# Ledger of designs, part 6: VH-VL binders against o58714

Target 1, 254 residues: o58714
Amino acid sequence: MRVDLNSDLGESFGRYKLGLDEEVMKYITSANVACGWHAGDPLVMRKTVRLAKENDVQVGAHPGYPDLMGFGRRYMKLTPEEARNYILYQVGALYAFAKAEGLELQHVKPHGALYNAMVKEEDLARAVIEGILDFDKDLILVTLSNSRVADIAEEMGLKVAHEVFADRAYNPDGTLVPRGRPGAVIEDKEEIAERVISMVKDGGIRAINGEWVDLKVDTICVHGDNPKAVEITSYIRKVLEEEGVKIVPMKEFI

## First folded at step 1 (VH-VL)

Design r7 (framework fv_recibokibart)
Fold by ESMFold2-Fast, scan of step 1:
Order: structure tokens, then sequence, then C-alpha cells
Structure r7 (fold): chain C 254 residues (1-254), chain A 119 residues (1-119), chain B 108 residues (1-108)
């Protein structure tokens, strides 16, 4: 079995977080680089792409809503034409920095409220996918495992990497329990590791109500925004490798 | 069994280069950083640098920058440390050691390679 | 560069006694990245305590680590003959990685 580990990077607030980004790069295979709308700026984007290159980590665009104050975590109603062009703009902006370093983009993973809204809004999902296709039909869309948006992307001719979250509780329908609810976020390192093994080996996880949720695991979201998150990420990788799971970029098997 | 096995003792003249090997077995070679450390006779440990065997990326201690080169060969799970322009003060046991994450330390060490620099 | 200073340099004790080994950093080090190694003459170092307080695999419960900021301690509650060795602290918080000069535990 093969899995990819992805992390959101280049998300500084005008302060360099290169030390933490550098540490998490040691354990991941895919970097989702902020494109300057929810986080990042030209200097941060260039440095993050260069850091990924140095660690042989694949680069993907991490487009979000135009919301620096809310870090892209607040919902915004977009027309299909707005969504399509906002994605094209952000992917193109990051590609400029990737190209300057001699790299191609591997994937696109929408950020925050945009990622969640696509799971619920078919018209938004189609528009975002059209924006990706306008740029490059060979890009991989990273989206919630077994979601409707994954089906739509495949129907439209876009490759999909099914993403799972070991540190988040699932609803029986396969969506994530909202962060504000009791039990929504799992913080214990050993529990997160057990969840990762269940997802990869058993093809699913117990939802918050105890029902089984089937999951396809192409890529696992991991965090590196603080020292504890980096420790958990390194532990996830260690546990997966001890179980014989091959950790490789999603392009190697998608 | 997880093991790091280093090459044998070396005797070199001042100004020469030495290349020490460290062969890994019992684990996925590319999943752990490989470190090199120096221990002069009767003294403590000094970190020389590290290499990511997957990417080939290196980080060197500035004290050795310009004289040290770390490489690896993934086909035989072997890491190498080459030290050039040898001086008498380079006489030491050199160790390789692996680490997974900085919070877990260096959990497996090679047996050490004695390098003697004498005229 | 973070300098780690260990004290005492040599500690002479008998089996059955308590040992306390100190490691002081020249600047703050996250406890998550402060480690201890044991080394016996002619042997490679062995990871003993990681993250200031976690025992490595197979290390007896008589060993404990503690500390934060600039002050770290390795404690052996009741010395056994096999515990007499040199102990090194090491920081993995910032580059270059550094080791203390070591504390040698010797039989009195």
Amino acid sequence: as target 1 above (254 residues)
Amino acid sequence: QVQLVQSGAEVKKPGASVKVSCKASGYTFTSYWMHWAKQAPGQGLEWIGEINPYSGRTNYNQKFQGRVTMTRDTSISTAYMELSRLRSDDTAVYYCARSYYKGYGMDVWGQGTLVTVSS
Amino acid sequence: QIVLTQSPGTLSLSPGERATLSCRASQSVSSNYLHWYQQKPGQAPRLWIYGASSRATGIPDRFSGSGSGTDFTLTISRLEPEDFATYYCQQYDSYPLTFGQGTKLEIK
C-alpha cells in the first residue's frame, strides 16, 4: 500500500515560519503552498517552493477565499465565474514561482472554507474544477475522501487524490465534525496513530456516533504549524512505515 | 535487527582525505536522517552534520563546512562522510547515527570508525 | 550556537546511592528536543532519555529526566553497577546540534 502525506505550508502572517516549515518538510511528500489570498506573499511563496525543492517534496497550489483577515476560514458566496477565475489566478501565481525554480505543480488542494464549501455546493465544485482544467488537465485535485466533489472531478476528467484526516472526528456521512463540537478534534498522539492505521489497513474509521465510515486513503493531511503538530506528523510517518506502508508523492500512484 | 555498520579504521597523512561508510540494515534507509559525530580521544561528542537519504539534502556544522561532504547510495543503503584536508586535530572516532524526528533523538548508532591522522 | 554545560564533570558514588546529573543550556531549549545518551568506554553512545523526560526502549524505571528552559536534570534513584558510564545531554532545538561535555559516573 502507498500513501501520500500532505501539509499546508507558506501560511505566514508577515513573520517567517521557515523553521517549522523546514522541519515538517522532512516527513511529507506533498506541500500545499498558500497563494497569497488567505495567507502568504511573493517572498514567502518563493521561499516555500525553494524549501520543497531542496527536500524533494512535490508542490501544489493551496488556493482560498480572498480573506486575509479571516485566514480563508470564513465562507464567501461566489458566482461560478468568480470561483473559476479566482482558482486560475491563484494557481497561476504559484506556478510562476515553481517555474522559476524549475518545478512543475503536482496538485491543487483548496483551503479552509473553500474546501468545505465545495463538498456541499456542486456548482462551486464544478467551477473550481473548471479553473484547474483551464490551467492544466493533468493536475491532481486533493479533496475529501469519497465526497461528491471527488465524483464530479472524475466525471469532468480531473485526477483525484482522496484525502483523510486522522486528527478529526467523522460524521456517519463521511464529512468532518465541525471544530466547535465536543470530540471534533483528536489531540492524543497514540489515538491519532491508531486512527491512521485503521484508515489505511481497514479502509475506514468509526464515526463520532460509532458507525463505520468507509474511506479511500490516497493522502493524509498532517500539520506542522507548531512543535507538537510536527511531532505528531513524524510519529504518523514512523507508524505507517513500521506497518510496511510506502510513503510516496501522490503523482507516483494517481 | 536494526543496525548501522561502519567501515574499518583508517590511518591518513596530514592534507589527505578520508571517506567513512555507514551501512544501514533492518529498516527503511530513506525514512531516517543520518548524522555524523566526532569524538576526539578522551573528549566528548561533536556534531558534524546530517543528510536526508531520500533527498540527498545536507546540513553541516559551520566548523566543518568546506571540508566535509556527506553522500549516500540508496541502492545499497549506505551513507558516506568524507573529510578533506586532514589535520592532527581530526584524529577521532567518527560515528554515524540515525534519527527519525528531532524530538526522538538519535536512537541507533554505528560502532564507530577510528581515523588517525599522523605524519 | 547553544552551549550545553554539564555538572559535575565526574561523580563518584557507590551502588545503591542516588545520582543527580545537571545540564545547563546557554539559551532556552525546548524540553521536547533535549536528549540524554549513555556511553561506556569503547562503545558507541546509546539513547537513554529523549524529550527531557521519556525513557528510551529498555531503559529501567530508576532513570528519570526532568527540566525545561535552560536547566535539565537526569536522576538515577538507586545506582546499579551497570549504570556507571558517561552521560551526555544533547539539544536538537537549533543548528548546529550540540552535546554537553559529559558527566562521568564512576564507582567510589
Scores: ipSAE 0.005, ipTM 0.429, lowest interface PAE 14.8, mean pLDDT 89

Design r8 (framework fv_recibokibart)
Fold by ESMFold2-Fast, scan of step 1:
Structure r8 (fold): chain C 254 residues (1-254), chain A 123 residues (1-123), chain B 108 residues (1-108)
Amino acid sequence: as target 1 above (254 residues)
Amino acid sequence: QVQLVQSGAEVKKPGASVKVSCKASGYTFTSYWMHWAKQAPGQGLEWIGEINPYSGRTNYNQKFQGRVTMTRDTSISTAYMELSRLRSDDTAVYYCARDLGYDSSGYYEFDYWGQGTLVTVSS
Amino acid sequence: QIVLTQSPGTLSLSPGERATLSCRASQSVSSNYLHWYQQKPGQAPRLWIYGASSRATGIPDRFSGSGSGTDFTLTISRLEPEDFATYYCQQYDSYPLTFGQGTKLEIK
């Protein structure tokens, strides 16, 4: 079995540093690089792309809502035309930096509130997918495993990498349990590793109510925003390799 | 396009049960959690609980635990709230509301509400 | 449980005036889970502000929300006749979900 490890990176501004991008790069195969709307700026984007290149990590665009103050975590109502062009703009901006470094873009993973809104709003999902297709039909969309977005993207001709979250509890419908609810966030390293193995080997996880949720695992979201997160990411990679799972960029099997 | 249409007013005696319905249209019923809230005459809103229409999973406010049961029928896009052992202080308008969702540390606002069902408990 | 206390209970003002409605939480609430609803007599509540500061679709610019931690505010810069209603704050941060008691805006 082959799986990809992805992490959100390039989410700093000027001299402000967010997370441990350099350290987490050692353990991932795909970098979701902020495009300057929820986080990042031209200098940070260039630096993050170069760092990915140095570590043989594939680069993808991480577009979000135009909300620097709220870090892209606040929902915004967009028309389909706005959503389509906002995605095209952000993907194109990151592509300029990738191209300057001799790289191609592998994928697009929407950020924060946009990622979650696409799971709930079909017209938004279609508009975002159209924006990606306007740029390059060979890009891979990273979206919630077994979501309606994945089905819509495939119907529209985009390749999909199904993403899972080992540190988040699932609802029986395959969506993530809200962070404010008991049991929503899993912080124990051993428990997270056990969940990763269940997802990869058994094709699913027990939801918060005990029901089984089928999950397709193309890519696993991991974090590097603090030393503990980097340690967990390192451990996840180690456990997967010990189970005989090959950790490779999604483009190699999608 | 999105509509939540609730069943009509009910008059019940103390000790009886009432079952209120909420029929959804204009969206994919199983993609959004449904909540129920109580509003006694001249009072504010009180959360009763929630149901995931996809799985049937429920979570109830402890105040109503043991007296409330939430169910759904996906074939007709309808959610139900049944309240048993009715008391006079259960007299209220009961609302269903759609949970728009979202996370990454925010939202879960109730973007659409049913018109309300008045339940009167009197002897 | 988180108790939301709204003040004042009733606010009597005239069209054209500024209204400031307060919502205080008994413990810290993430602003991203704090919402406001408007309710007119005989009608269901309607989403007005979500995430403490974001206007719902169709809500006029004269409405603004702010706040964090335990103190949240809904402000109406210049009241119009259609704004006289009851406003409820609500938190989705912790179970059980709770609403404030409401602030009734009435014509003076």
Scores: ipSAE 0.000, ipTM 0.426, lowest interface PAE 11.6, mean pLDDT 87

Design r9 (framework fv_recibokibart)
Fold by ESMFold2-Fast, scan of step 1:
Structure r9 (fold): chain C 254 residues (1-254), chain A 122 residues (1-122), chain B 108 residues (1-108)
Amino acid sequence: as target 1 above (254 residues)
Amino acid sequence: QVQLVQSGAEVKKPGASVKVSCKASGYTFTSYWMHWAKQAPGQGLEWIGEINPYSGRTNYNQKFQGRVTMTRDTSISTAYMELSRLRSDDTAVYYCARTKDYYGSYYAMDYWGQGTLVTVSS
Amino acid sequence: QIVLTQSPGTLSLSPGERATLSCRASQSVSSNYLHWYQQKPGQAPRLWIYGASSRATGIPDRFSGSGSGTDFTLTISRLEPEDFATYYCQQYDSYPLTFGQGTKLEIK
C-alpha cells in the first residue's frame, strides 16, 4: 500500500526560523506551503520552497482566508467569484516561487476555516475547485476523505487525494469532531500510531460514538509546528514503514 | 493533571514594573498558546495578550502595547508577563490560561492559573 | 474591536427556575469562536461552553448554548444552587480577544 505524508509549512512571518520546517521535511513527502494570506510572506515562501526542493519533498499551495491576525481560522463569507479568484491568486503567487526554483506544483490543500467551510458549503467548494482548474487541471486537490468535496472535485474533473487525520476524532458522518470538544484532539503518540494503522490497514476508524467510519487513505496529515509534533510525525513514519507501507508523494499513485 | 501555578501576590508603587509567572505542568508546554487576562476588583475580564511558548511569538492587546512584555522559559515550562510603568488602575488579579488548540478553529481557554493579585499603591 | 454586551447585568432567580443569559456582539462573530466561562467569587474562570453550543467536560446537560451572528444565548433549564455565579462570554473571531462584562446570577 502507498501513502503520502503531508504537513503545513511556511506558516511564520518576519524573523523566520527554519529549524522545525527543516526537521519535519525529513519525514514527509508533500509540503503545503502558506501563500501569504493566512501566514507567510515572499521571503518565507521562497525559503520553504527551497527547503522542500533540497529534501525532495513535493510542493503544493496552501491557500486560506485573507486573515493574518486569525491565521485563517475564522470563517469568512465569500461570493463564488471572490473564492475562485482568491484561490487563483494564492496558487499563482506560490507557483512563481516554485517556478523560480525549477519546480512544478503537485497539489492544493486549503487551510483552516476554508478547508472546513468547503466540506459544508457546496457553492464554496465548486468555486475553489474552479479556481484550481483555472490554474492547472492536473493539480491534485487534498480534501477530507470521503467528503462531498471529493465527489464534487471528481465530478468537475479535478484529481483528489483523500486526506485523513490520525490525531483527530471523527464524527459518524466522516467529518472531524470540532476542536474544543472533549476527545476531539488525540495527543498520545501510541494511540495516534494505532489509529494510523487502523486507517491504512482496515480502511477506517471508530468514530467518537464508537461507530465505524470508512476512510480512503491517500495522504495523512502530520504536524511539525513544535518538537512533540515532529516526534509524533517521525513515529508515524516509522510505524508505517515497519508495516510495509510505501511512503511516496501523492503524484506517484493519484 | 494539567496545572497552571502562578506566582504570589505583589505590592508595587506607581511607576514600578511587575513580572508575574505561570508554571505549567501535566502537558507539553510548547504545544499550547498561553494567554494573560486582567480582572480589576469587582469587574470583568480583559484580555492582555498571548504567547506561543514554542516560538516566543506574541500578540498584544493594543491597550497594553508598549507596557506589556510576555516571555517564556521552556526549560522550566514557565510563562511570564511583565507590566511596566504601573498605575493605580493596574490593580487587579492577573490570570494565565492556556488555549486548547492553536492549530485549530477553536481557541477556548480550557485551563486557568489561580490568579495573581497585583496591588499598585502609593 | 468587537464589543460583547451581556444582559442582564444581574439576574435574580430561585433554584428550579430557567435562566436565559444574553451576549450581543457589536459585529458578527463566528459561532466557533464564541465561548462562555463561569466564575465564582475568589476563583479563576472555568470554561463552560465553547464554540457557542458545546459543553466543556463535566458540565451538566441542563446548560446549553446557542446563537450565531451577533446574538448568543446561554440557557440553564433548571437552576441548581451551585449554578449561581458570574458568566462571561468571550470571542476570538477578531483581535483583540474580548470578554463581555458578565452576567451575575444570584439567588432571589
Scores: ipSAE 0.000, ipTM 0.416, lowest interface PAE 16.1, mean pLDDT 87

Design u1 (framework fv_murlentamab)
Fold by ESMFold2-Fast, scan of step 1:
Structure u1 (fold): chain C 254 residues (1-254), chain A 123 residues (1-123), chain B 106 residues (1-106)
Amino acid sequence: as target 1 above (254 residues)
Amino acid sequence: QVRLVQSGAEVKKPGASVKVSCKASGYTFTSYAIHWVRQAPGQRLEWMGWINAGNGNTKYSQKFQGRVTITRDTSASTAYMELSSLRSEDTAVYYCARDRYYYGSGSYRFDYWGQGTLVTVSS
Amino acid sequence: DIQMTQSPSTLSASVGDRVTITCRASQSISYIAWYQQKPGKAPKLLTYDASSLESGVPSRFSGSGSGTEFTLTISSLQPDDFATYYCQQYNSYPLTFGGGTKVEIK
């Protein structure tokens, strides 16, 4: 069994968060690098790509809505033409820094409100996928496991890495329980580890109402935005390795 | 264009079973899930269950577990709902409806509906 | 089960009126759709994800709300809008519908 570990990086401001990016980079196989629209800037993008290179971590673009004030977490209505070109622009911008460091891009993982909106809006999903295809048909789209977006991407000829969240409760339909709800975020390290093993070994998880949700696990989202998150990420990797799971970049098996 | 066409009205005696069909056209049948929703006269809509038309996986409402069976025939592009051990309170219009998204993902909302099949259970 | 309560159960309005109907969930939800059902017909999807308008639905229809309180607004009522309107949560199983709001044109 092979799985990828991904984390959103290059979203920092200031010294403290940059240090945590360095720590989490030791445990992941894929870095989703902010492209300057929801977070990041040219210097941060270059530094993050260089850091990924030093740790032998694959780089992907993490495009979002043009919303620095809201960190890309506020919904914006885009026309299909806007969505397509906004993605092409952001992927191209990150590619410039990857190319400068002698790297190829592995994947694209949309950020925040854009990630969630694509799961719900078919026209938006298609436009984003077209933007990725305009750049490189061999890029892997990282999206919610077993989602309609994954099906649309496959139909359009784009490779998909099905993403799961060990620290988020699932609705019985396979979507994530919104963060404001009781039980939506799982914080206990041991419980998160048990959830990871269930997802990888049993192919699913119990939803918030107790019903079974089938999940395809290509990549697991992990966090590094505080010291506890880094500790949990380290523990997830340890538990997976102890179960005989190989932690490798998604490009090796997608 | 997308159409869901259901079988005609049925009159059944208590204790019998009924099987309603829903024939899909105008799209790739195996790419969308089909739900079944009923509405008794003067009552609200009531969700019964769904089937993934591609792989045949089903999910049922707890209220109907043990009495309802949803199936599909990919060669005929047709979904079926069979309800057994009929009682008078099962008298309702039964609808099939296409899931807006395949296999979950913020879905379980219905973009196209069949015309409905009236099932009357009387002695 | 998540209970969906609609208010009012019936309202009477004139052509051109702005009408608002409400739907209250027994617990906080993010996923709600609104349907229009005309007598003898199947329901028709109007809005989803609280505020997204389904393709082909007139712009006079709009959805709003969050948490436990949601509304469907018709900005300028037309004769074709005589119908019963239902909210539906798809936040968790079993999927549940509101009791309906019948809009009667005076």
Scores: ipSAE 0.000, ipTM 0.413, lowest interface PAE 16.3, mean pLDDT 86

Design u10 (framework fv_murlentamab)
Fold by ESMFold2-Fast, scan of step 1:
Structure u10 (fold): chain C 254 residues (1-254), chain A 121 residues (1-121), chain B 106 residues (1-106)
Amino acid sequence: as target 1 above (254 residues)
Amino acid sequence: QVRLVQSGAEVKKPGASVKVSCKASGYTFTSYYIHWVRQAPGQRLEWMGWINAGTGNTKYSQKFQGRVTITRDTSASTAYMELSSLRSEDTAVYYCARDEYSRYYYGMDVWGQGTLVTVSS
Amino acid sequence: DIQMTQSPSTLSASVGDRVTITCRASSSVSYIAWYQQKPGKAPKLLTYKASSLESGVPSRFSGSGSGTEFTLTISSLQPDDFATYYCQQYSSYPYTFGGGTKVEIK
């Protein structure tokens, strides 16, 4: 059993938040680096890529909507042509920094509202996948486990890493309960660890209504945006290793 | 004035360990990497590893992995390099050098004066 | 490991000469630094990222090159420039240095 641990990074500038990125890098195998449209800028992108290199963490692009004020969390209606080229642009921009550091990109994980919109909008999903394929057909798309996006990507010839969220409640249909709904976010460290083990060992989790949801687990999203999140991430890795799960980059088994 | 000042020369027997210090002054210690580079008499410079002075993260050359340990003390603005299981071929001048993460240069712009470590029977 | 090969190993020159030192990497690199070392002293950074001149280094020093071939040039050699010069790649771990080029007086 092999799983990857991923975290969204390069999303804030400043000494304190950069220090947290440095700490979480110790526990992950994949970094989703912001591409300057929802967060980050050239200096932050370069620093984050260097930090991943230092820690032997694989780098992927984390493209989002062009919305710095809303941090990429506000929906934007894009034509397929816009979506395709916006992805190509952002992936290419991050690749320049990765290439400058002697690295190749492993994956692409869309950010925020773009990630959620792709799950609902097939035309958008296809356009984003086409943008990735325009750049490099060997890149891995990170998307919601067992989603329609994963099926479309496979049909279009793109590799997929199925992503799960141990700190989020699931609807019976396999989508995430929206933030702000009661019970949508799980904060207890021990409960999150139990959820991780269920997902990895049992292949699923109980939805918010108690029904079982089947999940394919290639990569687990973890957080490092505050000291408590870093502690939880450290604990997740420890629990997985104690259960005999191998924590490796997704490229090793996708 | 930015300075790195290293501890004095050491003479060791084969199989011993040595710990060299590198004290930084005149800059924000935690904003830089400290590299360790050695040079055997008449030979090329050889990179051993680095430490991020702010985080304590380290990277080592595989040749030294398992024998070298690089640490730092942020309150003293001092980095340390400990090399164990010493052999005669470890006889060299050992240098510390800083590298500023935020400049994106990756060049070692300030060096310590060097510490001669002699390993002989 | 990326091997760095410097040529020549020794170069004899006179004050005022244009001196060129070459460094070849065994695979493509983007980051090359050049250092000057005088006997009994620590190295001094001259250039980084192949062509960027370090602050305080005289303009007679310049770096150039890309891919696998890099050059350090001293346009008009001064007495203070008689030293050993090293290239270093810092694109891939482990970072590696060239064998050195000793620039000595003719």
Scores: ipSAE 0.000, ipTM 0.418, lowest interface PAE 17.3, mean pLDDT 88

Design u11 (framework fv_murlentamab)
Fold by ESMFold2-Fast, scan of step 1:
Structure u11 (fold): chain C 254 residues (1-254), chain A 119 residues (1-119), chain B 106 residues (1-106)
Amino acid sequence: as target 1 above (254 residues)
Amino acid sequence: QVRLVQSGAEVKKPGASVKVSCKASGYTFTSYYIHWVRQAPGQRLEWMGWINAGTGNTKYSQKFQGRVTITRDTSASTAYMELSSLRSEDTAVYYCARWGDYRYAFDIWGQGTLVTVSS
Amino acid sequence: DIQMTQSPSTLSASVGDRVTITCRASSSVSYIAWYQQKPGKAPKLLTYKASSLESGVPSRFSGSGSGTEFTLTISSLQPDDFATYYCQQYSSYPYTFGGGTKVEIK
């Protein structure tokens, strides 16, 4: 069995987080690099791409809403034309830095509120996918496992990596329980590890109400934004390796 | 804080029906499953079925299919288990238990209801 | 139905002893819980998913195992631990319980 580990990176505006980004890079296979709209800027983008290169981690674009104040976590109503061109712009901007370092982009993972809005709004999902296709039809879209977005992307000819979240509770319909609801975020290291093994070995997880949710696991979202998150990510990798799971970039099996 | 409180002991004759209640408090009732498990004196625990308190969907053990009915009342935060065509071997303590959240085990149990079936 | 065979059915132990109870499933399972039951009381959850300790349960309790062989261990038996213990599989319907192990005073 093969799985990818991804993390959102390049989301700082200062010098602080460079060390934590370096630490988490040791445990992941895919970096989702902020494109300057929800977080990051040209200097942070260049530095993050270089860190990925130094650690042999694949680079993908992490486009979001144009919302620096809210870090892309607030919903914005976009026309399809706006969504398409906003994605093309952000992917192209990150590609410039990847190309300057001699790298190709592997994937695109939408950020925050945009990621969640695509699951609910089919027209938005189609527009985002068109923006990706305008740039490069061989890019992999990272989206919620077994979601309608995954189906739409495949219909439109875009490769999909099905993403799961071991630290988030699931609704019975396969969507994530919203942050702020009791039980929505799982913080215990051992419980997160058990959930990872269930998802990878058993093909699913129990939803917050106890119903079984089938999940396809191509990539697992992990965090590195503080020392505890890095510790959890390190532990997830160890547990997966002990179970005989191969941790490789999504491009090797998608 | 979280509690399941069951109705009191029942004595029934063979052929009768019994309906046991299980009142939930201290949590959002509709977000969890309620299971029913019985235990005859000195014997093992036996799973009977469950109800999704939010949707009302049920699942029953084949052994009890046709005799057991599990329901709930969302306004009263109460689950019910009705067992019909009672036999002496149905004499047991009947428990309701909460299932769900991120543990996925029976984390909260009712105190039990003794149902005695005798002539 | 998956049969859960628990052994021993009864064991005699002294305070301070290490106690091990075994549970065998008739086919491979991933989800096992262990419960403690005292006379006249409802069962109390001890461990779930084979090895995860329930919040508020003393650390002397531990679960282990995989596939068809599972164990509950009490590292240093206390007076409050004299009770009947049950394993339960919840990988497949119908959920099934072991026959119980009564831990009694030696």
Scores: ipSAE 0.000, ipTM 0.407, lowest interface PAE 18.4, mean pLDDT 88

Design u2 (framework fv_murlentamab)
Fold by ESMFold2-Fast, scan of step 1:
Structure u2 (fold): chain C 254 residues (1-254), chain A 121 residues (1-121), chain B 106 residues (1-106)
Amino acid sequence: as target 1 above (254 residues)
Amino acid sequence: QVRLVQSGAEVKKPGASVKVSCKASGYTFTSYAIHWVRQAPGQRLEWMGWINAGNGNTKYSQKFQGRVTITRDTSASTAYMELSSLRSEDTAVYYCARGYSSGWYRYFDYWGQGTLVTVSS
Amino acid sequence: DIQMTQSPSTLSASVGDRVTITCRASQSISYIAWYQQKPGKAPKLLTYDASSLESGVPSRFSGSGSGTEFTLTISSLQPDDFATYYCQQYNSYPLTFGGGTKVEIK
């Protein structure tokens, strides 16, 4: 069994925590690097790419809505042409820093409201995928496990890494319970670890209403934005290793 | 632009079955779900079940389990709801309604015009 | 099953009035939508996710609430607003609707 661990990194201003990023890099295999629209700037992007390189962590673009004030968490209505070019622009910007460090990009994982909007809006999903394809057809799209987006991406010729969230409650249709809702975020380390094992070993999880949700686990989203999040990420890796799961970059098995 | 057009009214005898169609246009049919909701005269709306138009997966209300079958034809962009072993209590207007199949959004942004099914005699 | 209870079942109002309709869930929920239904017609979506206004719906309609108590408000009732209103939870299956609130001319 092989799984990838991914984390969102380089998310400044005021959210870039180099010491914590250095710690979480020890436990992940894929870094989703902010591209300057929801968070980050050229200096932060360069530093984050270098940090990933030093820790042998694969780099992917983490594009979002152009919304620094809302950290990319507010929905924006985009035309398909806007969405396609916004993605191409952000992926290209991060690639410049990766190339300067002698790296290629592994993947693209959309951020926040964009990630969630793609699950709801097929025309948006197709436009984002077209933007990725405009850049490089060999990039892996990281998207919600067993979602319609995953099917559309594969139909359009992109490889997909099915992503799961051990710290988020699931709806019975396989989507995530929105962050502002009661029960949406799970914070207990032991409960999160039990959820990870259920997802990997049993192929699913109990939704917020108690129904079973089937999940394909290619990559697990983990956090490193505070000391407790780093502790949880370390624990997740330990529990997976104790179960005989190999933690490797998604490019090695996708 | 988005339209759901249902088949016409039906009159059935107790014990018969009825199959109602819902033809979708103005959007990518396989990207959404079609739900079926009925309303008996003077009563509340009652959810029956849904189908993911893309992959064909269905879910039914336990009350209708064993009597309802929801299907779709992707080439015709049409969903179907068949209800068997009809009783007089099944007299209702039956609606198809569009919901998101890949999201948490199980609310209905577009509705068919409704099909009156009368079960009598 | 989550039971949705609406109140009042009927209310009489005049054009220009502020109208408030309540929906109570039998357990805590996060996902609720509101619909307007006129006689002989299909329901029309007004709000979803408790407070999000559907595109094309007049701004006089608003939704609010959390936990078990939710409200639909019409800030200044228009002639076109005399109809029956339904809440719907989509927190869990089976999806369930309230009993309806008929807004009629005073």
Scores: ipSAE 0.000, ipTM 0.397, lowest interface PAE 17.9, mean pLDDT 87

